# Ledger of designs, part 27: VH-VL binders against q9hc84r5073to5261

Target 1, 189 residues: q9hc84r5073to5261
Amino acid sequence: CICSMWGGSHYSTFDGTSYTFRGNCTYVLMREIHARFGNLSLYLDNHYCTASATAAAARCPRALSIHYKSMDIVLTVTMVHGKEEGLILFDQIPVSSGFSKNGVLVSVLGTTTMRVDIPALGVSVTFNGQVFQARLPYSLFHNNTEGQCGTCTNNQRDDCLQRDGTTAASCKDMAKTWLVPDSRKDGCW

## First folded at step 6 (VH-VL; framework fv_necitumumab)

Design s57
Fold by ESMFold2-Fast, scan of step 6:
Structure s57 (fold): chain C 189 residues (1-189), chain A 122 residues (1-122), chain B 107 residues (1-107)
Amino acid sequence: as target 1 above (189 residues)
Amino acid sequence: QVQLQESGPGLVKPSQTLSLTCTVSGGSISSGDYYWSWIRQPPGKGLEWIGYIYYSGSTDYNPSLKSRVTMSVDTSKNQFSLKVNSVTAADTAVYYCARDSWFPDYGAFDIWGQGTLVTVSS
Amino acid sequence: EIVMTQSPATLSLSPGERATLSCRASQSVSSYLAWYQQKPGQAPRLLIYDASNRATGIPARFSGSGSGTDFTLTISSLEPEDFAVYYCQQRYNWPLTFGGGTKAEIK
C-alpha cells in the first residue's frame, strides 16, 4: 500500500484513488483503526507558502510527523548557512542520518530527502518538504487504516472513509474530516 | 504578465522522436504554486492531457502515453520540454503547453501557449 | 479514467438567446470541474473553475453550476464573440480528462 502527496494539494491513497485537497492545518494522513502495531500514525502540517500571495497562496507542507509506540519523529526542512537541509527531530531532539532507536531508523539522502524506516513492520516514509510517500505492507495493515491516505484494502470503494465512519461520495470531502482540531490557529482551517 | 510559447519542428517522420520546448516569460518556472503541462489536440478533435511536470522534476503522465512520453524542466532557462517517442500519424496534433494552477482560486489551466502544429508524415 | 460527456455536440442559436451546455461525468468529480472556450485557430481560454467560479476577466453572462456528475455552463445572452467550442474538464482524478466539446454556432 503506497500513499503519496505532491504539489502541496495532490494526493494518491493507499488503494490508488487520486484527489485534490487544499487544507491549511494539520491533518491525519494515516492512523491505525485498531492499535495493533504501536498505534502507528502519520500527520501532515500544511501552511501557506507566502503571505504576499493571499488569494492565490499555495499549500506547502511544513512538517511530517510520525507517531509510533511512544516515539514522535518530525521531518522538516530548515535553513543552515543559507542552504536548505532536512531536519529530523526524534522526541524533539535533532538527530543525524544513520540514527536508530527502538526499531526506528532515520536517514537523509542528499541534503533534504528524509527517510524513516521501521523494518519489523516493513514501513518506510519519505519526505523532502514538498513531497511525501508512505509505504505499508498490505499483509500487516489491511483493513486497519484510516485518514487522508484512505483504506489499505485493495478496494477503492471504501477509500473515502470519513472520521465518523461513513464513506463520502468524494475523497475531497473525506479529507476535510481528518483535521486535527487542536491544530487550529488564526487562519488555519 | 506570464506568457508561454511552444517551439519545435512542424514535421516529424514516423518512428522518430518528437521534441517540443515551452518557454515561460514574465514569471518564474521555479514556483511551488504551479505544475506545467502539455495538452494536445488532433485536427478537428478534442483535447487530450499528456502530462505534468513540477519544477523539481517530478512528473505524472497520461497512462495512454506513459510508455512513450518524457518531460523535463530547465529552471535556469525557464523552460520545460516534451519528448514523444516512436511517433505515428495518430500523434499529429496541435500541442499546447499550459500553466496548471492548484491555488484554491484556480483548479485549472489558467495560461496557455498559442499552440504548435506537429504533423507526422514521411 | 473518468469519461466526460458533453451535450449537445452542436448548439445552433442566434445572438441574444440563452445557451445551456451540459457536461456529465461517469463518476462523481465533486466540484472539481473547469470550463474552457476555444475559438478557431486559438488556444483554449479558461472560463470557469471549481464548477461555478468565473475566471478573471470573464463576463458575468457566463455562469457555471452543478456538482457530482452533472454540470451546466450557461450563457445568459449570446454575443457574437461567444460562438466557439466549449470544453468541460474534470480535475478530480488522474488522468485529467476533457469532454468532447459543444460547438455553439450561429443559426
Scores: ipSAE 0.007, ipTM 0.466, lowest interface PAE 14.3, mean pLDDT 83

Design s58
Fold by ESMFold2-Fast, scan of step 6:
Structure s58 (fold): chain C 189 residues (1-189), chain A 122 residues (1-122), chain B 107 residues (1-107)
Amino acid sequence: as target 1 above (189 residues)
Amino acid sequence: QVQLQESGPGLVKPSQTLSLTCTVSGGSISSGDYYWSWIRQPPGKGLEWIGYIYYSGSTDYNPSLKSRVTMSVDTSKNQFSLKVNSVTAADTAVYYCAREGSWFPDYYFDYWGQGTLVTVSS
Amino acid sequence: EIVMTQSPATLSLSPGERATLSCRASQSVSSYLAWYQQKPGQAPRLLIYDASNRATGIPARFSGSGSGTDFTLTISSLEPEDFAVYYCQQRYNWPLTFGGGTKAEIK
C-alpha cells in the first residue's frame, strides 16, 4: 500500500484514489484502526507559503511526524522541511543521516529528502516538504488503516473513510475530518 | 544485470487492440521498490509516458490515454503487459517498457527495454 | 500537467566544443528533473537525476544544474558518441512529463 502527496496539496490514497486538499493545520495521514503494530501513526503539519493567505493560496507542508511504539518505548520521529536542508528529530532531538534506535532508521538523501524506515514492519516514509510517500505492506496493514491516506483494502470504494466512520462522497471532504483538534491555530480548519 | 524485453505483434489494424508484453530478467517483478512502466515514441517525435503497474496490480495511467489503456502483471512469469484499445494511426510508435523507482525521490527510469515498433495500418 | 520545453530544438556543434542544453518547466519542479540520452535506434539512457546528480557510469563531461523552472545540461567537450537526442523529464507532479528533446548534431 503506497500513499503519496506532491505539489503540497495533491494526494493519492493507499488504494489509488486521487484528490486535492489545502489544509493549514496538522492532519492524520494514517493511523491504525486497531493497535497491532505499535500504534503506528503519521501526521502532516501544513502551513501557507506566505503569511498573508487565502483558501486558494499555495501550501508548504512543514513537517511529517511518525508515532510508533516498539519494545515498550514510544517514539516520535519528525521530518522537518528546511529551506536549504532537511532536519530529522528523534524524540525532539536532532539526529544525523544513518542514525537508528529501537528498530527505526533515519537517512537523508541529498540535502533535503528525509527517509525513515521500520524494517521489521516493512514500513518506509520519505518527505521533503513538497512530496511525501508512505509505504506499508498490505499483508500487515490491510483493513486496519484510516486517515487522509484512506484504507489499505485494495478497494477504492471505502477510501474516503471519515473520522466518524462514514464514507464521504469526495475524499476532499473526508480529508477535513482528519484534523488534529489541538493543532488549531488562528484561522486553522 | 536487469534486462527488460518487449514482445508482441509489429502490425495492428485500425480499431483493433494493441497488446504488448514485457519480460523482466535478472530481477524480480515482485519487488515493492519498483513500478513497471510503458513509454511510447511516435516516429520522429518525443517520449510519452503511458502508465505504470505495481506488482500488486495497482495501476496509474496518463489521463490522455486512460480510457483506452489497461495494464496487467503476471508475477509467476515475471512479466507485465499493455493493451491499447481502438487503435488509430496516431498510436504508431516504438513502445518501451521501463523500470521506475516506486520510492520518492526515485521516480525516474533506470532500465529500459530495447523498444518494439508497432505500426497501425490496414 | 506540467509542460516541459526544451531549447534549442537542434544544436549543431563540432567535436571538442561545449554544449549547453536548456529545459524549462511551466511551473516549479523544485530539483526533481532527470536527463536522458537517446541514440538512433536505441532506448533512452539515464544521464542525470535530481537536476545535478550524475547516474552511475556516466562520464564526468556531463553535468546538470538548475532548480525551480530553469534547468541546464552541459557537455563540457563533445565526443563523437555524444551526438544524440537529449530529453528532460520532471518527476515532481503527476503525470510524468518529458520535454520535446534537443538534437545535438555534428556541424
Scores: ipSAE 0.008, ipTM 0.467, lowest interface PAE 13.7, mean pLDDT 84

Design s59
Fold by ESMFold2-Fast, scan of step 6:
Structure s59 (fold): chain C 189 residues (1-189), chain A 123 residues (1-123), chain B 107 residues (1-107)
Amino acid sequence: as target 1 above (189 residues)
Amino acid sequence: QVQLQESGPGLVKPSQTLSLTCTVSGGSISSGDYYWSWIRQPPGKGLEWIGYIYYSGSTDYNPSLKSRVTMSVDTSKNQFSLKVNSVTAADTAVYYCARDSWYYDSSYAFDIWGQGTLVTVSS
Amino acid sequence: EIVMTQSPATLSLSPGERATLSCRASQSVSSYLAWYQQKPGQAPRLLIYDASNRATGIPARFSGSGSGTDFTLTISSLEPEDFAVYYCQQRYNWPLTFGGGTKAEIK
């Protein structure tokens, strides 16, 4: 099952349904319905502010967060000497390409494309600030995903599953419901 | 009916900051369904996207202009603004503000544009 | 950035004739392409979104087609008010980019 986001707003669900959604909060891209494989979860934060930046004074980039077992991995792009570079935070600590811990491997291709692999699960996630792709084996994750990436069921009819358990007519309407409640800032929806 | 109107000085000296404001009427800028963009067009040339802003303050800029451009939003006045620093003659253009709609019948496009304002950079 | 190329640069036709305008992307943009019309001294006006969907209020004589890298805007029978510059725009990836425009002018 492959889920992608490109151009900052275009999504393709695990079962291949395409839609466009422009959100400015943090949203659940994917999470396990039943915690079977480390409670794997993916989040997209559309306004990730570092300690040195204020929202009013400087633009905050996007960040993709991966939660697996007790580990948190954050992928974002920072500006270094006028050029964009990937930054990977592993449990809040910056790590370099080639780092690995507890079955999770991180790498950077070029300067901005970050990759996280969990080989035991056949899972890989890539992000470069504009394009996201998550690859999950159907054999392990079928019937156990929800979020903006939809269901991994090989059936597009259930792709637009909302947080309340109902199916929306459009996945754009579904995407809005995956807002992370406590990530909401004033004016963010 | 939603309308957008640009305002700001028509003449800016080289090396100074170009400042423009877009006023939105007939609808709220605080809607989560829209981004608000600036596009420019040098005389006799095509269109160039400058950047967008969401009512929360989140922005993205064209990389060709990112080092010189800042956008801001004032939801209480229903306005958003553009600043371009260190201008040169190459920044002479008609500047348009536009609503970037991905909602309903207008999805995936700039569905409403301001009338445009000519900004000339000269001494 | 994705480069958008429009052809021809100018199209000289008479009212009542069929107009066909081409737009090519340097890489696939799927169906995420819009067409705009711009008359002298005016702001651009949205005609087509998602390659083939007419925007609200746009006459049926305007139609869009194509996917991937090759797109076409067709005006089935030109009206006097259709003589304008037409721009395509890819909406697939940031930064958003426009074609150089095709000017439809009276023969």
Scores: ipSAE 0.007, ipTM 0.483, lowest interface PAE 13.6, mean pLDDT 84

Design s60
Fold by ESMFold2-Fast, scan of step 6:
Structure s60 (fold): chain C 189 residues (1-189), chain A 123 residues (1-123), chain B 107 residues (1-107)
Amino acid sequence: as target 1 above (189 residues)
Amino acid sequence: QVQLQESGPGLVKPSQTLSLTCTVSGGSISSGDYYWSWIRQPPGKGLEWIGYIYYSGSTDYNPSLKSRVTMSVDTSKNQFSLKVNSVTAADTAVYYCARDSWFYGSEYAFDIWGQGTLVTVSS
Amino acid sequence: EIVMTQSPATLSLSPGERATLSCRASQSVSSYLAWYQQKPGQAPRLLIYDASNRATGIPARFSGSGSGTDFTLTISSLEPEDFAVYYCQQRYNWPLTFGGGTKAEIK
């Protein structure tokens, strides 16, 4: 199963349903329905502010977060001396390309393309600050995913599964329900 | 619709710098969805990836060429360029520019290629 | 770097026959593999991405399969225009690497 987001708002679910959704808050891209493989979860934060001075002109980039077992990996892109550079935070600590811990491997291709692999699960997540792709084996994750990436069932009929367990008429309507409520910031609800 | 076109001198003398430009038409180079790459092919041989550039200026180069290669992007002209320093006869090849759809939609590959330009390194 | 090995180097077949081309990686590349077709004097053309997905406009006679280290490109029934050189490419790790190519030629 492969889920992707590109162009800032275009999504393709694990079963290949395409839709467009533009959100300003943090949303669940994918999470396990039943915690079978470390309660794997993916989140997209559309406004991630961490390194700021007093100036209000600071721009907050996107961040993709991966929760796996007790680990938290955050992928984001920062501006360093006018150039984009990938930043990977592993349990809130910056790490370099080639870092690995507890079966999780991180790498950076060039300066901005970040990838996280969990080889034991055949899972791979790639993010460059604007475009995202998550790969999950159907054999392990079938019938056990929910979120903006939809279900991994090889059946598009159930792709627009909402947070409340019902199916929406459109996946755009479904995507809105995956808002993380306590992520609400000024102007993002 | 989107097309790529290589341009630059067809002949370069040994020890000089090979300089090529790729012009993108029918679409914007300022897109987060694509990387832009150079690939070369010596006469009668296979393909070798040289490097990529993102519209922000971020690059990565093939380690075999990294010390001699520089790429740059000019978003106002919708162009990206390749420079190879200290060329030798081994750098004689057809040079292709290509769009790299690493993350976009259903085509995670080099989905659009320029026609290629032959560069001969000879005295 | 990941080394890609294609076999056979040359495949001699007649139109209408089935062609099977192999590509092997020196280490697992998962499904991050693409296939390209190149005709003499032309740029390569994308055929297959992510091991098994046909690119836009590619005829159904082309199919890809495999994962990990072993991959296959199959042309179910060769057309005259299919006699070309085929390259596999791993996209799992930098640097991106290509196989040496398989030339499909008429018997």
Scores: ipSAE 0.044, ipTM 0.671, lowest interface PAE 6.6, mean pLDDT 86

Design s61
Fold by ESMFold2-Fast, scan of step 6:
Structure s61 (fold): chain C 189 residues (1-189), chain A 123 residues (1-123), chain B 107 residues (1-107)
Amino acid sequence: as target 1 above (189 residues)
Amino acid sequence: QVQLQESGPGLVKPSQTLSLTCTVSGGSISSGDYYWSWIRQPPGKGLEWIGYIYYSGSTDYNPSLKSRVTMSVDTSKNQFSLKVNSVTAADTAVYYCARDLSWFPDYGAFDIWGQGTLVTVSS
Amino acid sequence: EIVMTQSPATLSLSPGERATLSCRASQSVSSYLAWYQQKPGQAPRLLIYDASNRATGIPARFSGSGSGTDFTLTISSLEPEDFAVYYCQQRYNWPLTFGGGTKAEIK
């Protein structure tokens, strides 16, 4: 199962359903329904690309967060001397390409493309500040994912699963239900 | 050294709720490194997995028991508990609590077990 | 659910002999299989996980092999303390399921 986001607002779920959603908060991209493999979860923090804060304004991903076991890994792009560079925080501490701990490997390709691998689970996540992709083996994660990335079931009919357990007619409507409550700030909706 | 200890009544009447608690010592449930399970064994028979709980409260139950089973965790007391509703004589068994390694490929391999507690369902 | 079948139900051997215990899954469980030993009145003890990996503290005479649907636990030379019931368990799919057990007893 592969889930992607590009253009700041375009999503493709694990089962291949495409939709557009413009959020200005942190949302659950994916989490395990039952904690089978370290309670793996992914979060995407979104913001406006420019100072324009209108409903039609472009959104940009700010950070991708991965929670695995008791570890928190944050991928973001920061400005260093006028140049964009990837920054990986492992339990809130900056780490370099090639770092590994407790079965989690991190790497940076070029200056901005960050990658996190959990080889024992066949999991790979990439983020460059514009595009996100998560790859999860169907054999391990089938029938055990929820979030904006939908269900990993090889069945698009249940992809728009909302936080309350119901299925929305549109995944755009489903996406907003995965808002992380404590991520709210002034203007965050 | 991590140890698990079951506690609860040894005799439960038919139709009532069976309630057991597992106390963990020498390690912390809140570390997030392990899943915590209940497994039962009727006298003279084999092992049956009941369900697991993770420190976050996330659970998964054996479908054969899911309608009657609830597990909960109390990280402040370093305990997790099992409730089985509407018990019958078929629920008479030795109940074990056990630790599952959270690191794949060890998931579902129960490396530490309590000594077990016999629960008899009888009037 | 995945059904685990163990054979033989009872294995009668003398100390010093080689024991071979079989476990068959109703569908492929890849290598996600564990073996446990249980003595009367005691909780099960983990022997082997992931088909062939010996758990910490388990003597070298215990070994596991197999993949897919057919698995074997081998005890190269039985010690008196090895006479017990042995269970296999798959962790490939939910619910987790155990075999019916093989009892190793003294002739």
Scores: ipSAE 0.005, ipTM 0.511, lowest interface PAE 13.1, mean pLDDT 85

Design s62
Fold by ESMFold2-Fast, scan of step 6:
Structure s62 (fold): chain C 189 residues (1-189), chain A 121 residues (1-121), chain B 107 residues (1-107)
Amino acid sequence: as target 1 above (189 residues)
Amino acid sequence: QVQLQESGPGLVKPSQTLSLTCTVSGGSISEGDYYWSWIRQPPGKGLEWIGYIYYSGSTDYNPSLKSRVTMSVDTSKNQFSLKVNSVTAADTAVYYCARDSWFPDYAFDIWGQGTLVTVSS
Amino acid sequence: EIVMTQSPATLSLSPGERATLSCRASQSVSSYLAWYQQKPGQAPRLLIYDASNRATGIPARFSGSGSGTDFTLTISSLEPEDFAVYYCQQRYNWPLTFGGGTKAEIK
């Protein structure tokens, strides 16, 4: 099952449903329904690309966070010596390409494309500050995902699963229910 | 199982600083799914959220208390602490520490037993 | 801040009766609402999270419903141990806020 986001607002779910959502907060991209594989969770933090904060303004991803077992991995892009560079924080400590700990491997391709692998689970997550992609084996994660990436069931009928357990007619309406409440303290939506 | 225990002086003089510590046992304070919060309850009244801290040191406080409140975390001791400056009789309350599950449950799922702090001369 | 209003302030019922407790938010909190039970001298205990999900160990007689601004906690048949104060809490935005509580007491 592959979930992607591109162009700041375009999403493709694990079962291939496409939708557009312009969020300005942190949202749950994916979480396990039952904590079978370290309670694996993915979050995407969004912001306005420019100072304009209108509903029509473009959104840009700021950071992608991965929680796995007791580990916290944050992927973001920062300015280093006048150029954009990927920054990976592993349990809040910056790490370099090739770092690995407790079955999690991080790598950087070029200067900004960051990748996190959990080989034992066949999980791979990529982020470059503009595009994200998460790849999860159907054999391990089927019937056990929820979030903006939808269900991993090979059935688009249940892709727009909301936080309250109901299915929305529009995945755009579903996406807003995966808001992380803490992220709203700054007035984002 | 995870347990939380408050500790600190039960009597604080007006104008001084109230200081409490919460000790977490049976689990790690460095778990990414949780914030760690303080909630208080004046005698016979309702619950008031004071603030939270994440194991990274990130905090947020109730705006009504923000100018007087500081929280800190010591991940090596599995503890987090609360300080309230310039206390008055209005700060007399039972103080609870709680595990604040923001994912998956979005609730205070584990509470300490509470400790009564009386502000009196 | 989001203001949470609970009604009634006091609910007087007999064991075996159905209890219905209301909680209203001053603005939409989606489904980010929790219910807690507190007995005298004890810490609050989580009953319901995300408006309708029972916490671990909570009896099936407790159920939550609602979304947006209007929420209900229902106890289908009151047991003696259910006479307590119940608090709702919005989890949608900071600061986190609680309702004033509803006291369920024996009539």
Scores: ipSAE 0.006, ipTM 0.461, lowest interface PAE 15.3, mean pLDDT 85

Design s63
Fold by ESMFold2-Fast, scan of step 6:
Structure s63 (fold): chain C 189 residues (1-189), chain A 121 residues (1-121), chain B 107 residues (1-107)
Amino acid sequence: as target 1 above (189 residues)
Amino acid sequence: QVQLQESGPGLVKPSQTLSLTCTVSGGSISYGDYYWSWIRQPPGKGLEWIGYIYYSGSTDYNPSLKSRVTMSVDTSKNQFSLKVNSVTAADTAVYYCARDSWFPDYAFDIWGQGTLVTVSS
Amino acid sequence: EIVMTQSPATLSLSPGERATLSCRASQSVSSYLAWYQQKPGQAPRLLIYDASNRATGIPARFSGSGSGTDFTLTISSLEPEDFAVYYCQQRYNWPLTFGGGTKAEIK
């Protein structure tokens, strides 16, 4: 099951349903319905830095967060000497390409494309600040995912599953229900 | 079953720092579906949200507390803590810690029993 | 901040009567509204979340309704243990804010 986002707003769910959603807050991309493989969860943070709106650095970078077991991995892009560079925070500490801990491997391809692998689960997540892709084996995650990436069931009819367990008429309407309400900060509506 | 319990001094002198800890038992503090919040209630008055902390250390605070608030989390001890600097008599209240469920409940679904903190000399 | 206004401040009723409590938001909070019950000397207890969903273990006599700016908590037939203070809370935006409370008391 492959879920992707590109162009900042275009999504393709695990079962291949496409939709467009422009969110400014933090949203659940995917999480396990039943805790089976370390409570694997993915979040996309679209927050804006509005405190310095008069400066060029007024916009905060997008961030993708991965929770697995007791580990927290954050992927974002920062400016280093005038160029964009990937930054990976492992349990809030910056780590370099090639770092590994507790079965989780991190790497950076080029300067901005960050990748997190969990080989034991066949899971791979890639992010460069603009494009996201998560790959989860159907054999392990079938019938056990929810979020903006939809259900991994090989059936598009259940892809627009909302937070409350009902299905929306459109996945755009479903996507906004995966909002993390308390993520609303300055510049996030 | 998850339970929360507040602890800390019941009496704090004006201008000093109020410090409280919330211990979580029966479940882990390190889950992505929960924030952990502090709420206070002055005697005979209503409820005021103070702030939340996520297990990663990310926080947000009520602006009305004029940046006097700091929260921290210790995942190894399954605890999160509150500090309020430069306290006055207006900070006298029962302080509650609470689990902040953002799915499916969208509410404070579990509360500690509360601890009264009195600010007086 | 979003200001939450509860009315009435005090509701005097007899056991067996229907109680209707109002909560109004200064701006739309969609359905992100919760209701809590607080008895003297105790922590608040969650009753209703997302405007109309009963929390686990809450009796069927409690129901919530409304969306946007106007919300209602209804207790279809008051039991003696229902005489308490009730608070509404918006969860739409921060800071999270509570209403001033409605005290349900025995006539």
Scores: ipSAE 0.006, ipTM 0.462, lowest interface PAE 16.2, mean pLDDT 84

Design s64
Fold by ESMFold2-Fast, scan of step 6:
Structure s64 (fold): chain C 189 residues (1-189), chain A 121 residues (1-121), chain B 107 residues (1-107)
Amino acid sequence: as target 1 above (189 residues)
Amino acid sequence: QVQLQESGPGLVKPSQTLSLTCTVSGGSITTGDYYWSWIRQPPGKGLEWIGYIYYSGSTDYNPSLKSRVTMSVDTSKNQFSLKVNSVTAADTAVYYCARDSWFPDYAFDIWGQGTLVTVSS
Amino acid sequence: EIVMTQSPATLSLSPGERATLSCRASQSVSSYLAWYQQKPGQAPRLLIYDASNRATGIPARFSGSGSGTDFTLTISSLEPEDFAVYYCQQRYNWPLTFGGGTKAEIK
């Protein structure tokens, strides 16, 4: 199963349903319905502020967060010597390409593309600050995913599954329901 | 449709710098969705990836060529360029520019037609 | 770097026959594998991405399979236009690397 986001707002779910959604808060991209494989969860933060900015005009990049077995891995982009570079935070601490812990491997391909692998699960997540792709084996995750990436069932009929367990008329409507409740600081929607 | 077109001299003398430009039409190079790459193919041989550039100026190069290669991007002209320093006969090849997509293909989904560069005195 | 090995180097078949092309990676590349077709004097054309997904406009007779280190490109029934060189490429790590190519030629 493969989920992707590109163009800042275009999504393709695990079962291949395409939709457009422009959010400015933190949303659940994917999480397990039943905790079978370390409570694997993916989140997209549309405003990730690492600097203590005073002005409202301060720019905060996007970040992709991975939660697995109580570990927190954050992928974002920062400016280094005038160029964008990937930054990976593992339990809030910056780590370098090649770092691994508890079956999680992190890599930076080139200077900007970040990848997290969980080889035991066949899981791979890539992010460059603007585009992401999450890969999950159907054999392990079938019938057990929910979020903006939809269900991994090989059936598009159930892709627009909302947080409350009902199916939306459109996946754009579904996407709004995956807002992380505690992310509503600073007037996000 | 998006198209890529290589341009530059077809002949370069040994020890000089090979300079090529790729012009992107039908779409913007200023996008977070794609990397822009150069690939080369010596006559009768296979494909070798040279490097990529992102619209922000971020680059990465094949380690085998890193000391001699520089890529640049000109977003106002919708172009990206390749320079290979200190060329030898081993640098004789057809040079392709290509778009490296993250979605849907995660592959080189669009290629220029290629330009033959011969290194000879 | 990850070394990609393609076999056979040359495959001689007649139109209508089934072609099976192999690609092996020196280490696991998961499903990050693409296949390209190149005809003489032309740029490569994307056929398959992510090991098994056909690119837009590619005929159904082309299919890809495999994961990890062993991959296969299958052409179910060769058409005259399919005689070309085929390259596999791993997309798992930088630098990106290609196989040496398999030339499909008319018997």
Scores: ipSAE 0.180, ipTM 0.720, lowest interface PAE 5.9, mean pLDDT 87

